# VHH binders against p19838r805to892: the designs that were tried, part 9

Target 1, 88 residues: p19838r805to892
Amino acid sequence: QGDMKQLAEDVKLQLYKLLEIPDPDKNWATLAQKLGLGILNNAFRLSPAPSKTLMDNYEVSGGTVRELVEALRQMGYTEAIEVIQAAS
Short names: E, the ipSAE of ESMFold2; O, the ipSAE of OpenDDE; V2, 0.75 times the mean of E and O plus 0.25 times the DockQ between their complexes.

## First folded at step 4 (VHH)

Design a42 (framework vhh_8k46_1)
Fold by ESMFold2-Fast, scan of step 4:
Structure a42 (fold): chain B 88 residues (1-88), chain A 121 residues (1-121)
Amino acid sequence: as target 1 above (88 residues)
Amino acid sequence: AVQLQASGGGFVQPGGSLRLSCAASGFTFSSYAMGWFRQAPGKEREFVSAISGSGDITYYADSVKGRFTISRDNSKNTVYLQMNSLRAEDTATYYCAAKLDYGWVSQFDYWGQGTQVTVSS
């Protein structure tokens, strides 16, 4: 499980950088869809930091680290999972 | 060539209003999201507001919500920033920027010249 508030800021910043690489399968928009927040993708895109805006929204909505890791696994984003797990 | 021309800045007293304009050329305007950024003295550029290519979706920094309104006129290739209830902390050079309004495109790639806004009594 795990509370999103327990992730250190540097871990979150590394995750955000990975989610903004121009890859059609490994980006913040695909993650948003996997987390059930895809309907907000147009709003997230307009923010100055879409990955941060997505993660802040996910955290406020009660999202868990477990579900985040599961979504990243479905995306095949091993590097992003490693960033999160190295911090636990 | 892509060009973004910001204008409308000036000197205004606290509580006053200004309307900034950004005229765009060299790309299909309605396919691009437009944003306003600002840089205050001694600070890095910060985000102010953005609007989708269609104009249907807007996003604002918390510091300007309820005071600033972003809009666009796709027939004139222009984006606007209506600034109301101006405060001394709004003093900055204001820049307009453009990015392709599609998919996961999150970074603003085109930047215009700035227009100076000074809020002082």
Scores: ipSAE 0.017, ipTM 0.414, lowest interface PAE 5.6, mean pLDDT 86

Design a43 (framework vhh_8k46_1)
Fold by ESMFold2-Fast, scan of step 4:
Structure a43 (fold): chain B 88 residues (1-88), chain A 121 residues (1-121)
Amino acid sequence: as target 1 above (88 residues)
Amino acid sequence: AVQLQASGGGFVQPGGSLRLSCAASGFTFSSYGMGWFRQAPGKEREFVSAISGSGDYTYYADSVKGRFTISRDNSKNTVYLQMNSLRAEDTATYYCAAKLDYGWVSQFDYWGQGTQVTVSS
């Protein structure tokens, strides 16, 4: 478990870029489903920055780095995990 | 086919309580998040609450936080909304929804029939 507020801004920006790449499995919408926020996906999609809006909601709800990494692991998103772990 | 059946609505006095149920079929229920939305006459449909597939994470609109509780029973394929301390502003048709896609291009098209909640004196 780790506080999401401990992640540096550049790490978050790199994560957002990876989540915005069009991919059927490795995208912010799939991550939202894994984190229990999928019901709000239409609201995130209409945001100017869907990945940022998703992650802001996750942080406010008390989400942890541990659970984020586990969700990304279930998605097979090795690159996203590496970005987070390099900064941990 | 995916089906969602909402029930439990009715007439209640301010300060009263109701429990809504949404019975789901046609998909692997425990794998997907469920939510409740509501629509009052002349208003847009608004988010009320959501729960993750596991039940470990719950989310609430500010207007209902502390009064409503969402829960689910994955053995019964049912999601519930316990509504306490009801106010006149809670009067609306309540809909349950499921987001069954993993793509960002998909829409919410799995809405229940809705169940009417009327809070009045």
Scores: ipSAE 0.000, ipTM 0.179, lowest interface PAE 13.7, mean pLDDT 79

Design a44 (framework vhh_8k46_1)
Fold by ESMFold2-Fast, scan of step 4:
Structure a44 (fold): chain B 88 residues (1-88), chain A 121 residues (1-121)
Amino acid sequence: as target 1 above (88 residues)
Amino acid sequence: AVQLQASGGGFVQPGGSLRLSCAASGFTFSSYVMGWFRQAPGKEREFVSAISGSGDYTYYADSVKGRFTISRDNSKNTVYLQMNSLRAEDTATYYCAAKLDYGWVSQFDYWGQGTQVTVSS
């Protein structure tokens, strides 16, 4: 359910910005843990674009938009969910 | 004041080697990820490699993996880039950069002066 490729590039860029704020509950590292990719967090943080590297890894591993939205919901990140849902 | 001083660039033939150095001052060096970036004329700045504050973790761009090695000496506030098997496409100005090695911090806040690397035959 929900092809990650359906997300437009500008929507992805907005999501990346939201995931790179200095908030321990609303960042790419917390999202990575909730998506089951936390073991790769050392690679993500050393990347020049951690959120993009995380999302690229999530997509190639067969991740879905539905599971992404559920992880964001567990984080209480309503704004990030709205950005994704606006893309339909 | 924060300063990053890159050095070690020069002219080298394809297949040759160079070691770049970046001397840092004005911040707690061991608490920062150090990175190398490069920019060739007419191209976008691209990531080359990064190393964690502890030195235990490294990350490389696919184009340099297996050829370049990043390392650091926290007692000397210096990060290094050992470049082996150099190719013409490695020709660029190389920059060192620093960002806080803290959880989710993504932005490189401090940037050094570049050092020119020219690979030609």
Scores: ipSAE 0.402, ipTM 0.712, lowest interface PAE 1.6, mean pLDDT 88

Design a45 (framework vhh_8k46_1)
Fold by ESMFold2-Fast, scan of step 4:
Structure a45 (fold): chain B 88 residues (1-88), chain A 121 residues (1-121)
Amino acid sequence: as target 1 above (88 residues)
Amino acid sequence: AVQLQASGGGFVQPGGSLRLSCAASGFTFSSYTMGWFRQAPGKEREFVSAISGSGDYTYYADSVKGRFTISRDNSKNTVYLQMNSLRAEDTATYYCAAKLDYGWVSQFDYWGQGTQVTVSS
């Protein structure tokens, strides 16, 4: 799965929508913690699009699809993993 | 009641094309993500493609990217799968499926009957 740039833009947009839910186990803030970016959560919260801002930061920092999928697995977010893997 | 009717399957040679259709009834079509799945003999059902209720977002399995195109006509309650550059490994029964527009593509609530696609020389 590798590089985040390989993930299609429509798949990313669907992932962002799934991460903008109030469920504490299945939102962008929990994902940020799992990806080691939780220290920036207040900055992400102030963004008009927190999930996109998180994922842009993750990609720029050299984040991989493999590590993203593992973080989502730790969250129990099967639906988000399926969106990524079905389109990959 | 929800009804999904797939059609358009048949026999085609490698490199050929087919267009599948799925006619839907019994629900507000534009509020549902529509998907295509396939199952080869003796294998589990696999995801092929999906399209959001609005038609703005499409998803494809890696094995079909660049060859298959999903589309929908909400005025006709129909979803389509245009299959180009067909390969022997595309041989399967193709199913259409529907779910409320929640944002995932592998967990569908409603399933139609299949249409058989056979790619052989």
Scores: ipSAE 0.000, ipTM 0.106, lowest interface PAE 15.2, mean pLDDT 80

Design a46 (framework vhh_8k46_1)
Fold by ESMFold2-Fast, scan of step 4:
Structure a46 (fold): chain B 88 residues (1-88), chain A 121 residues (1-121)
Amino acid sequence: as target 1 above (88 residues)
Amino acid sequence: AVQLQASGGGFVQPGGSLRLSCAASGFTFSDYAMGWFRQAPGKEREFVSAISGSGDYTYYADSVKGRFTISRDNSKNTVYLQMNSLRAEDTATYYCAAKLDYGWVSQFDYWGQGTQVTVSS
């Protein structure tokens, strides 16, 4: 499973930067849809850091590192997965 | 051309209130999210609040949540920031900004001239 609270802050920061690049398949909004939080995308977009807002909401909702990695795998985001796994 | 004109700043005592306005022109206002940012001397620019193009969604920085209220009037192309319970730490130049309220990757692309807010005794 893996607890999201176990991810170090610098790992999260690197992930957030990767999710905010201008790519229709490799962004925080697509990840939100994969994690079942896409309905909140209109609110997340208003945040100065949408990726952080998404991940904070995901953690509060009981989200796991396992599900996060699987969502990123579905997105084909190898670099984002490597950031998380290198910290394991 | 896109123009954003902030106004309403001034001097106020701690605990007082001010209402800032930002008049927008040169774009379809309801398609853009509007935000307020501030910058104190020697500090980085800080996010304050944002409102969606429709007005249905708002977001606030933790430092202002419960004290400031953002709103907009799409018929007047204006966004407002009602600032209550002002503190010395709220002293800054306040800027309004606009970004397209679409999709997944959007930075605040348009910035207006600031309005100075000074909270002191």
Scores: ipSAE 0.327, ipTM 0.662, lowest interface PAE 2.1, mean pLDDT 89

Design a47 (framework vhh_8k46_1)
Fold by ESMFold2-Fast, scan of step 4:
Structure a47 (fold): chain B 88 residues (1-88), chain A 121 residues (1-121)
Amino acid sequence: as target 1 above (88 residues)
Amino acid sequence: AVQLQASGGGFVQPGGSLRLSCAASGFTFSSYAMGWFRQAPGKEREFVSGISGSGDYTYYADSVKGRFTISRDNSKNTVYLQMNSLRAEDTATYYCAAKLDYGWVSQFDYWGQGTQVTVSS
């Protein structure tokens, strides 16, 4: 586990880019649902940076790196997990 | 009305290349993510590649990584698929599709006419 604030900024930016890809299973909206934040998706989509808005909200809510990685694993998003873990 | 017109398909031998184009109209092109899908006879439609509205982010199915390149020209309202090192299993009707870049729905909402790609000796 880890505090989301301790993730390097470049790691966060790489994750945001991966979540903006128009893949039916591997996007910020699917991640939001896995993290229990899907009810806010209408608000997130109105942001000019939905992935950042999602992650900022997740962090403020006390979200952890461990739970983020588990959500990405449920999505089958191996590349996103590798980005986070390779920087550890 | 929304229109997506795919073109550039044809016959090519294994190892050859083709460039597909999809001309879009009826929506704010740069606000939409574009995707390429394909369907072979008797098979389900499969995702091939996608590109964000800005063009900054791309995604490829494992079967085409390293061989296909997706790109877009927002000034021309066109998305492209450069297909290199073509294989017999790439034979399919190729479709372009569009969805709002920042939409919460994963579904592609607009679909174009297909263009047939046949890879055979």
Scores: ipSAE 0.016, ipTM 0.166, lowest interface PAE 6.7, mean pLDDT 84

Design a48 (framework vhh_8k46_1)
Fold by ESMFold2-Fast, scan of step 4:
Structure a48 (fold): chain B 88 residues (1-88), chain A 121 residues (1-121)
Amino acid sequence: as target 1 above (88 residues)
Amino acid sequence: AVQLQASGGGFVQPGGSLRLSCAASGFTFSSYAMGWFRQAPGKEREFVSVISGSGDYTYYADSVKGRFTISRDNSKNTVYLQMNSLRAEDTATYYCAAKLDYGWVSQFDYWGQGTQVTVSS
């Protein structure tokens, strides 16, 4: 439902792989903008694991699974939503 | 051929300072983000710091924030790591690495030979 801490590590790793594909509309940078963290994108891209760094920052900021799914829906990223929803 | 040559390691006492250098050749230096990684004896390799191709953006591991500073001189094709307030747990072989500084690129493609840093009294 709500808390990012409910997502298992395996689910997060699958999400990270999906967010690092070479697609300008389906990557961690676009997700960061949708989550209100786009101002940190220069820091995220320099990280050795941008998706993990983004998600760690999102969780620390009080981000929720509901808002994450809504952002992915706006991106049209059905595969990423399915990974998260399957873990429920 | 791509080459990354790290240097500047050595022995230093806790609280001391060292500056590491990484000389790069074989690619367009300013188009690549440069990173430092380290591997301590018996431990996994860990990320230390990275600097964008322009030098305008940097990122640090929490363990080194406030103590280490990464910088670069694109006219000399060199990246630096200034290490201050060194601790015994900073003892490691330090590696420099390069990745294309573009969009969502996160993988470091080029790696240098390491330089050993030992912090001991």
Scores: ipSAE 0.016, ipTM 0.331, lowest interface PAE 5.8, mean pLDDT 85

Design a49 (framework vhh_8k46_1)
Fold by ESMFold2-Fast, scan of step 4:
Structure a49 (fold): chain B 88 residues (1-88), chain A 121 residues (1-121)
Amino acid sequence: as target 1 above (88 residues)
Amino acid sequence: AVQLQASGGGFVQPGGSLRLSCAASGFTFSSYAMGWFRQAPGKEREFVSAISGSGDYTYYAESVEGRFTISRDNSKNTVYLQMNSLRAEDTATYYCAAKLDYGWVSQFDYWGQGTQVTVSS
């Protein structure tokens, strides 16, 4: 189940840091596409913290931790999954 | 080479207005998002506003939303910041910055010189 509110602030900050690394496959924009929010990428990019803006939007839209982990798995982002699961 | 030249700063009283300009050269202007940042004495640089390469999207820091308006003229390679209802806490050196408006690019890599804005009675 897991709602996004259960993730501690330090876990979210670690996730944002991983998503901001300049990598063509393991970035916030790819995650947004996987979460069905890719249409908003032009707006997210303008934010000084796109990962935070994306995740705030995902949470408000009713996004779940389970589906976030599934998206990260499709991206092959093992490090990001471990950050989230270690906190569960 | 990439060059960004900010101008339009000055002294203004609380409640006044100023318009900042940033002239860009050395890159395909419409392919770059433009941003405004500011830094007050003794404080870290903070984000103010950004506009997409097309001009279709804008983003504002909460502290300036409703008071400041960012715009651009791609035919003149210039981005503007219209500052209304100025407050003492808006006193800072204002910088313009550019980043490629594409994909996952979030870092502003090109920075201009600053222009000083002083809001005081």
Scores: ipSAE 0.440, ipTM 0.722, lowest interface PAE 1.4, mean pLDDT 90

Design a50 (framework vhh_8k46_1)
Fold by ESMFold2-Fast, scan of step 4:
Structure a50 (fold): chain B 88 residues (1-88), chain A 121 residues (1-121)
Amino acid sequence: as target 1 above (88 residues)
Amino acid sequence: AVQLQASGGGFVQPGGSLRLSCAASGFTFSSYAMGWFRQAPGKEREFVSAISGSGDYTYYEDSVQGRFTISRDNSKNTVYLQMNSLRAEDTATYYCAAKLDYGWVSQFDYWGQGTQVTVSS
């Protein structure tokens, strides 16, 4: 299950890059909605790095790797899941 | 076409104040988030501040928090950057930028010409 602090920085950077690719379904805003943080999307959008701001917020709030992977699975984002799990 | 015109730059002493303006045209201004970026000689372009299309939300880089204030007047299609307590490290060309304030849009894709700010004694 693990917490978000267990993910190496390079894994997080790869995830952020994937979430910033222009895609109507596989993006940081959809992930925020799946993680229960969608109400903050207007604030995240103003950040110079919305994916990082989202993930920092999720991590500080006690978010888990298990729930992150499940949200990505609901989004069909296999590539993002593989980036996280390749570090295992 | 989308146009962004930054102005208000100049020479100022450390500790002084300066107000930048960015006049926008070619898009529905209130639907766009506006941002200020800067580029110092020999350095990468960096984010300074942003404001939502409504003006209800703002974001600041840590180094300018408490010193700079971003605001906008949607009736004039203008965004402002009030710069107080200026430091030599604030010397840069300042650019305004726009992005659609909607959904997952994260990149500032519309850019204007810059205005030069020089903080020196």
Scores: ipSAE 0.410, ipTM 0.675, lowest interface PAE 1.4, mean pLDDT 89

Design a51 (framework vhh_8k46_1)
Fold by ESMFold2-Fast, scan of step 4:
Structure a51 (fold): chain B 88 residues (1-88), chain A 121 residues (1-121)
Amino acid sequence: as target 1 above (88 residues)
Amino acid sequence: AVQLQASGGGFVQPGGSLRLSCAASGFTFSSYAMAWFRQAPGKEREFVSAISGSGDYTYYADSVKGRFTISRDNSKNTVYLQMNSLRAEDTATYYCAAKLDYGWVSQFDYWGQGTQVTVSS
């Protein structure tokens, strides 16, 4: 699970849907905090698509699939991990 | 009832300026992020800019960054879009929208009627 660019677009879209479900713990804002990008959450929330903006920023910054999966594990988001790993 | 009323559009020449206003009522204005979207004839609606409920944070589409400035006055329940250095490509109907400025909320729940901006020589 290396470079974020290796993830297919349909996998990313499924992840975005999971991160946009109204849930106080299992959302894009919590993920951003776990990925070290929480300081940008006010900007991400203002974008028309926060999950996509977060993940685009993470990819450009050299983020990895391994660290993404670890962050999701810390969130207890098993469904999101399964989406990513089923595509591997 | 929730209402968002956009105004300030009109005809302007390339290089000119316009200021759009969106007056809001029916909700706690300072708790909502406000945004501007636009739609040109035959094109998809596109995001222009957004501002947090507090006014402390802003976000701009790359196409307008450096030319447009979003601001708000919470005492007047109004959000503004100052448009400078206007180009023909900025011709569109401009819409204001509101979403709860809270945690993970991403959905825009309220949309106003548009105001037409035409940039032509």
Scores: ipSAE 0.267, ipTM 0.632, lowest interface PAE 2.2, mean pLDDT 89

Design c01 (framework vhh_8k46_1)
Fold by ESMFold2-Fast, scan of step 4:
Structure c01 (fold): chain B 88 residues (1-88), chain A 121 residues (1-121)
Amino acid sequence: as target 1 above (88 residues)
Amino acid sequence: AVQLQASGGGFVQPGGSLRLSCAASGFTFSSYAMGWFRQAPGKEREFVSAISGSGDYTYYADSVKGRFTISRDNSKNTVYLQMNSLRAEDTATYYCAAKLDSGWTSRFDYWGQGTQVTVSS
C-alpha cells in the first residue's frame, strides 16, 4: 500500500475515532510509539485531535500505509486494519 | 473540590495586548495539562492553546500561533495566556480547563468560569 496522502478523508476520520477510545493498548499513543513518533506523544496529547496530529506528522515524515497497517497488526487492532484495507 | 478561576479579561483596542490568568486548586496541578478555550456568542467553543503539566510542551491553534503564548507557574498553581496583536475575531469569553497530563484523549474534564475579552475600536 502506498502514499498516506491517497487515503480518503472518511477513512482517516474512522481511524481517528478508533484511536481515541479509552483502551490503553489500542490508542493513538501506542500507535505513535510503534511508528517511531512516541517522543512526540506529550505534544500530541495537548492537541485537540491527537490522532489527526499524529497521522499528519507520520505523513510528513514519509510514512506509508503498509507500515501503518503493520503497526496496527502489532497492536492487535483488526478493526482499524479493516477500515484501511476495505477503502483501498 | 476542583476550582479554576480565570481572570484578566477586559476591553482592548485592535493590536493591543492582555494577559489572562487561571488560578487552580483542589488537584495536583503539575500532573494536569492546562488549556485555554474560547466561545463567541452563537459559536461553538474553540480550542486556543494547551500546556503540559511540566510546562515543557505547548500546542496552539493556527489562528493564534505567533500571537499568543501559554505558560504556567507550578509553584503558584497558575496558568497564563499572553495575548498580543489582538484582533476583533479574538472577542470571546475565555475559559481555562484541566485534564490529566497522561490522558489519551483530547477531552478536558475540569472547567473554570470564563473571563470576557472584547477587542473593539
Scores: ipSAE 0.034, ipTM 0.446, lowest interface PAE 5.3, mean pLDDT 85

Design c02 (framework vhh_8k46_1)
Fold by ESMFold2-Fast, scan of step 4:
Structure c02 (fold): chain B 88 residues (1-88), chain A 121 residues (1-121)
Amino acid sequence: as target 1 above (88 residues)
Amino acid sequence: AVQLQASGGGFVQPGGSLRLSCAASGFTFSSYAMGWFRQAPGKEREFVSAISGSGDYTYYADSVKGRFTISRDNSKNTVYLQMNSLRAEDTATYYCARKLDEGWVSRFDYWGQGTQVTVSS
């Protein structure tokens, strides 16, 4: 629930693709740690779509778009932030 | 060569139970996560469940949570799927798969012909 529901599915799909690139500092596992969900990383890795599983879990846990953008900023992931902001 | 042999399928009435087995060979079994997938005629292949190499972590599709249990025995190179409270919608060919990691992108490899499960009255 919360702000995460304002993100359209096509925006989420593009974000998932960006989080699965071969950069260890710009992947879903690093994002999970910054969102306080790193303890679940072994379970997320078993999913056929780890980025989607992470984001679904984050939304159910009351996560917000504001905190997601701040985590991405800490990762230096400008491209991911732009994808979210273009969805205005 | 990598081989995965699924077995244990059959005919069962709604509410019944079946246990599927997947015998693995040709790789270091305990080093790989394993999963189960299913496919009904005319439909896309659907993820069912996965288990880590150690067996300490599991993941389930929402459609099977609370009804199916995945487990493994690394001494026997076998992964299992215990299916309880079976529904007509569970009718499919079930495949076991090995999970491969390529950097930060993970995928499953599908091996063998699967085992048919039919839930009907």
Scores: ipSAE 0.028, ipTM 0.497, lowest interface PAE 5.9, mean pLDDT 84

Design c03 (framework vhh_8k46_1; at its last look DockQ between E and O 0.75; V2 from the best seeds 0.60)
Fold by ESMFold2, look of step 5:
Structure c03 (fold): chain B 88 residues (1-88), chain A 121 residues (1-121)
Amino acid sequence: as target 1 above (88 residues)
Amino acid sequence: AVQLQASGGGFVQPGGSLRLSCAASGFTFSSYAMGWFRQAPGKEREFVSAISGSGDYTYYADSVEGRFTISRDNSKNTVYLQMNSLRAEDTATYYCAAKLDEGWISKFDYWGQGTQVTVSS
């Protein structure tokens, strides 16, 4: 559904918060695996904002909103999907 | 019970070097990622660098990459920051911090008291 810059900053901030929850299935590290960026998790976790670092890396790598929503669906993360879809 | 004690700060001329140390106790050191942060007067605390519990992975803020090197010695429960090519902009109180080295934990929960670094001619 286009590119990551189409997401409003408020939407991105909500997503960062949702991805920082200490849940084994619904976190930034699991999302990174679903997006094909799992090899970078050792670096992401060292940054001061791992979810933002992951999302920035995904964006500069040419990631799309469509693939992001699909990854979140595979995680069962309905709340995160709704945040994106409500803003579209 | 957890203690982080940073040391090694001081006054230095621009272009000089300092090595900071942070001694840790009260937790299993190798299970924690360690970080350095700094805060200049009137500014927000900012991230400088972090190192994984094993020491195999590091991360640097863009402003210090190439000049600062983080390292750790798990046998001494100590993390280090080698600061080279220091500039006036590096003047700050430097804090060491620790967080559990789990793949989704982002918050540093333990903080040291800090050590002052002043770069001026």
Scores: ipSAE 0.390, ipTM 0.717, lowest interface PAE 1.8, mean pLDDT 89
Fold by ESMFold2-Fast, scan of step 4:
Structure c03 (fold): chain B 88 residues (1-88), chain A 121 residues (1-121)
Amino acid sequence: as target 1 above (88 residues)
Amino acid sequence: AVQLQASGGGFVQPGGSLRLSCAASGFTFSSYAMGWFRQAPGKEREFVSAISGSGDYTYYADSVEGRFTISRDNSKNTVYLQMNSLRAEDTATYYCAAKLDEGWISKFDYWGQGTQVTVSS
């Protein structure tokens, strides 16, 4: 589980869709909090694609796939973890 | 009940300026983030800018950053888009949109009819 840049574009698009469903516990804002980026949520929500904006920021900040999977685990988002791990 | 009315479009030459307005009714305006989107003929609708319900936070598409300024007047239930240094590529129908301004809500649910902006010599 290495560099975020190694994740295929299709995997990222599937993750974005899962983070944009209308679920108060399983969304991009909760993920941002778990990744230590919650302070930027006021800017992220005004973006046309908050999930993409969050993930782009996470990648630029040196975020790893391992830490992303751990954050999703803390959220109980099994489906999102499966999307990432199946594509390994 | 929710209505959004965009206005201020027109014809302008490259390098010119226009100010668009969007008058809102039917909801608690300050609780909603407001956005501007545009659509050119034969193209998908694209995001231009958004402003939080409080007005404290703004976001701009890269293509307009530094040229366009979004602002709002909550006492008048109106959001504005000041467009400077206009280019031919800015030619589009401009739409205003609204969404509840809370942490995870990203989709704009309410849309108004557009106002046409044509940048041509």
Scores: ipSAE 0.346, ipTM 0.646, lowest interface PAE 1.9, mean pLDDT 88
Fold by OpenDDE, look of step 5:
Structure c03 (fold): chain B 88 residues (1-88), chain A 121 residues (1-121)
Amino acid sequence: as target 1 above (88 residues)
Amino acid sequence: AVQLQASGGGFVQPGGSLRLSCAASGFTFSSYAMGWFRQAPGKEREFVSAISGSGDYTYYADSVEGRFTISRDNSKNTVYLQMNSLRAEDTATYYCAAKLDEGWISKFDYWGQGTQVTVSS
C-alpha cells in the first residue's frame, strides 16, 4: 500500500521539524486534517512529538508520499514539499 | 500562581509498584493535558506519559507502555501515574507537567518539582 518507507529517516526528521512550527497553516494538526487523520489530533497532541506520531500513523495506515505531498501543497507548504522532492 | 506538587516517589525493588500523584492549582485543570516526564542522572529528560484534559485520551512512551497507567481526577485537580513492574532503568526523577489541551504546540507550559523514584535490588 503505502510507500512512506521510501523516505529516508533524515528526510522524515526534517519534516517533523517543519511541522512543529508555530504557523496555524503549516503545522502537524493542519496536515493531519488534510490527510483525513484530524480526528486523531486529540491523541497526537499528547505525544512528545505530534508530527512524528502523525507521520507514523499515516505510514501505518498505508499513506503514500504522493498524497502527503498533495496535502502539503494544499497547505502551501512549499519548503516541506521541497524536502521530500530533494530526496527523490 | 500555578503550582504542581508531585508526590509518591520512593525506593522499590525490581518488579515493585509505585503510584505518583501530582496536585495542581492556579489554572483550569480540566483544560490542560497533564504529563509525566523523567530524567535519570546524565541523561536527557524523557517523556513518560500524558493524559488529555477530559481524561479520554492517553499516550505512553514505548518504554513504559503496558506497565504504567496515567489517570486523573478533575474533581481533585490531580493526575496520577501508576507504575507497575518497575525496572532498574525506571530509576529517575519524575516530573509532572501541564499544557493547554488545544492547538498544535507540543511543549508543556508548567512544570512541577521532581520526585525521585529509585528501583534497585
Scores: ipSAE 0.717, ipTM 0.871, lowest interface PAE 0.5, mean pLDDT 95
ESMFold2 (binder alone), look of step 5: mean pLDDT 80; pTM 0.802

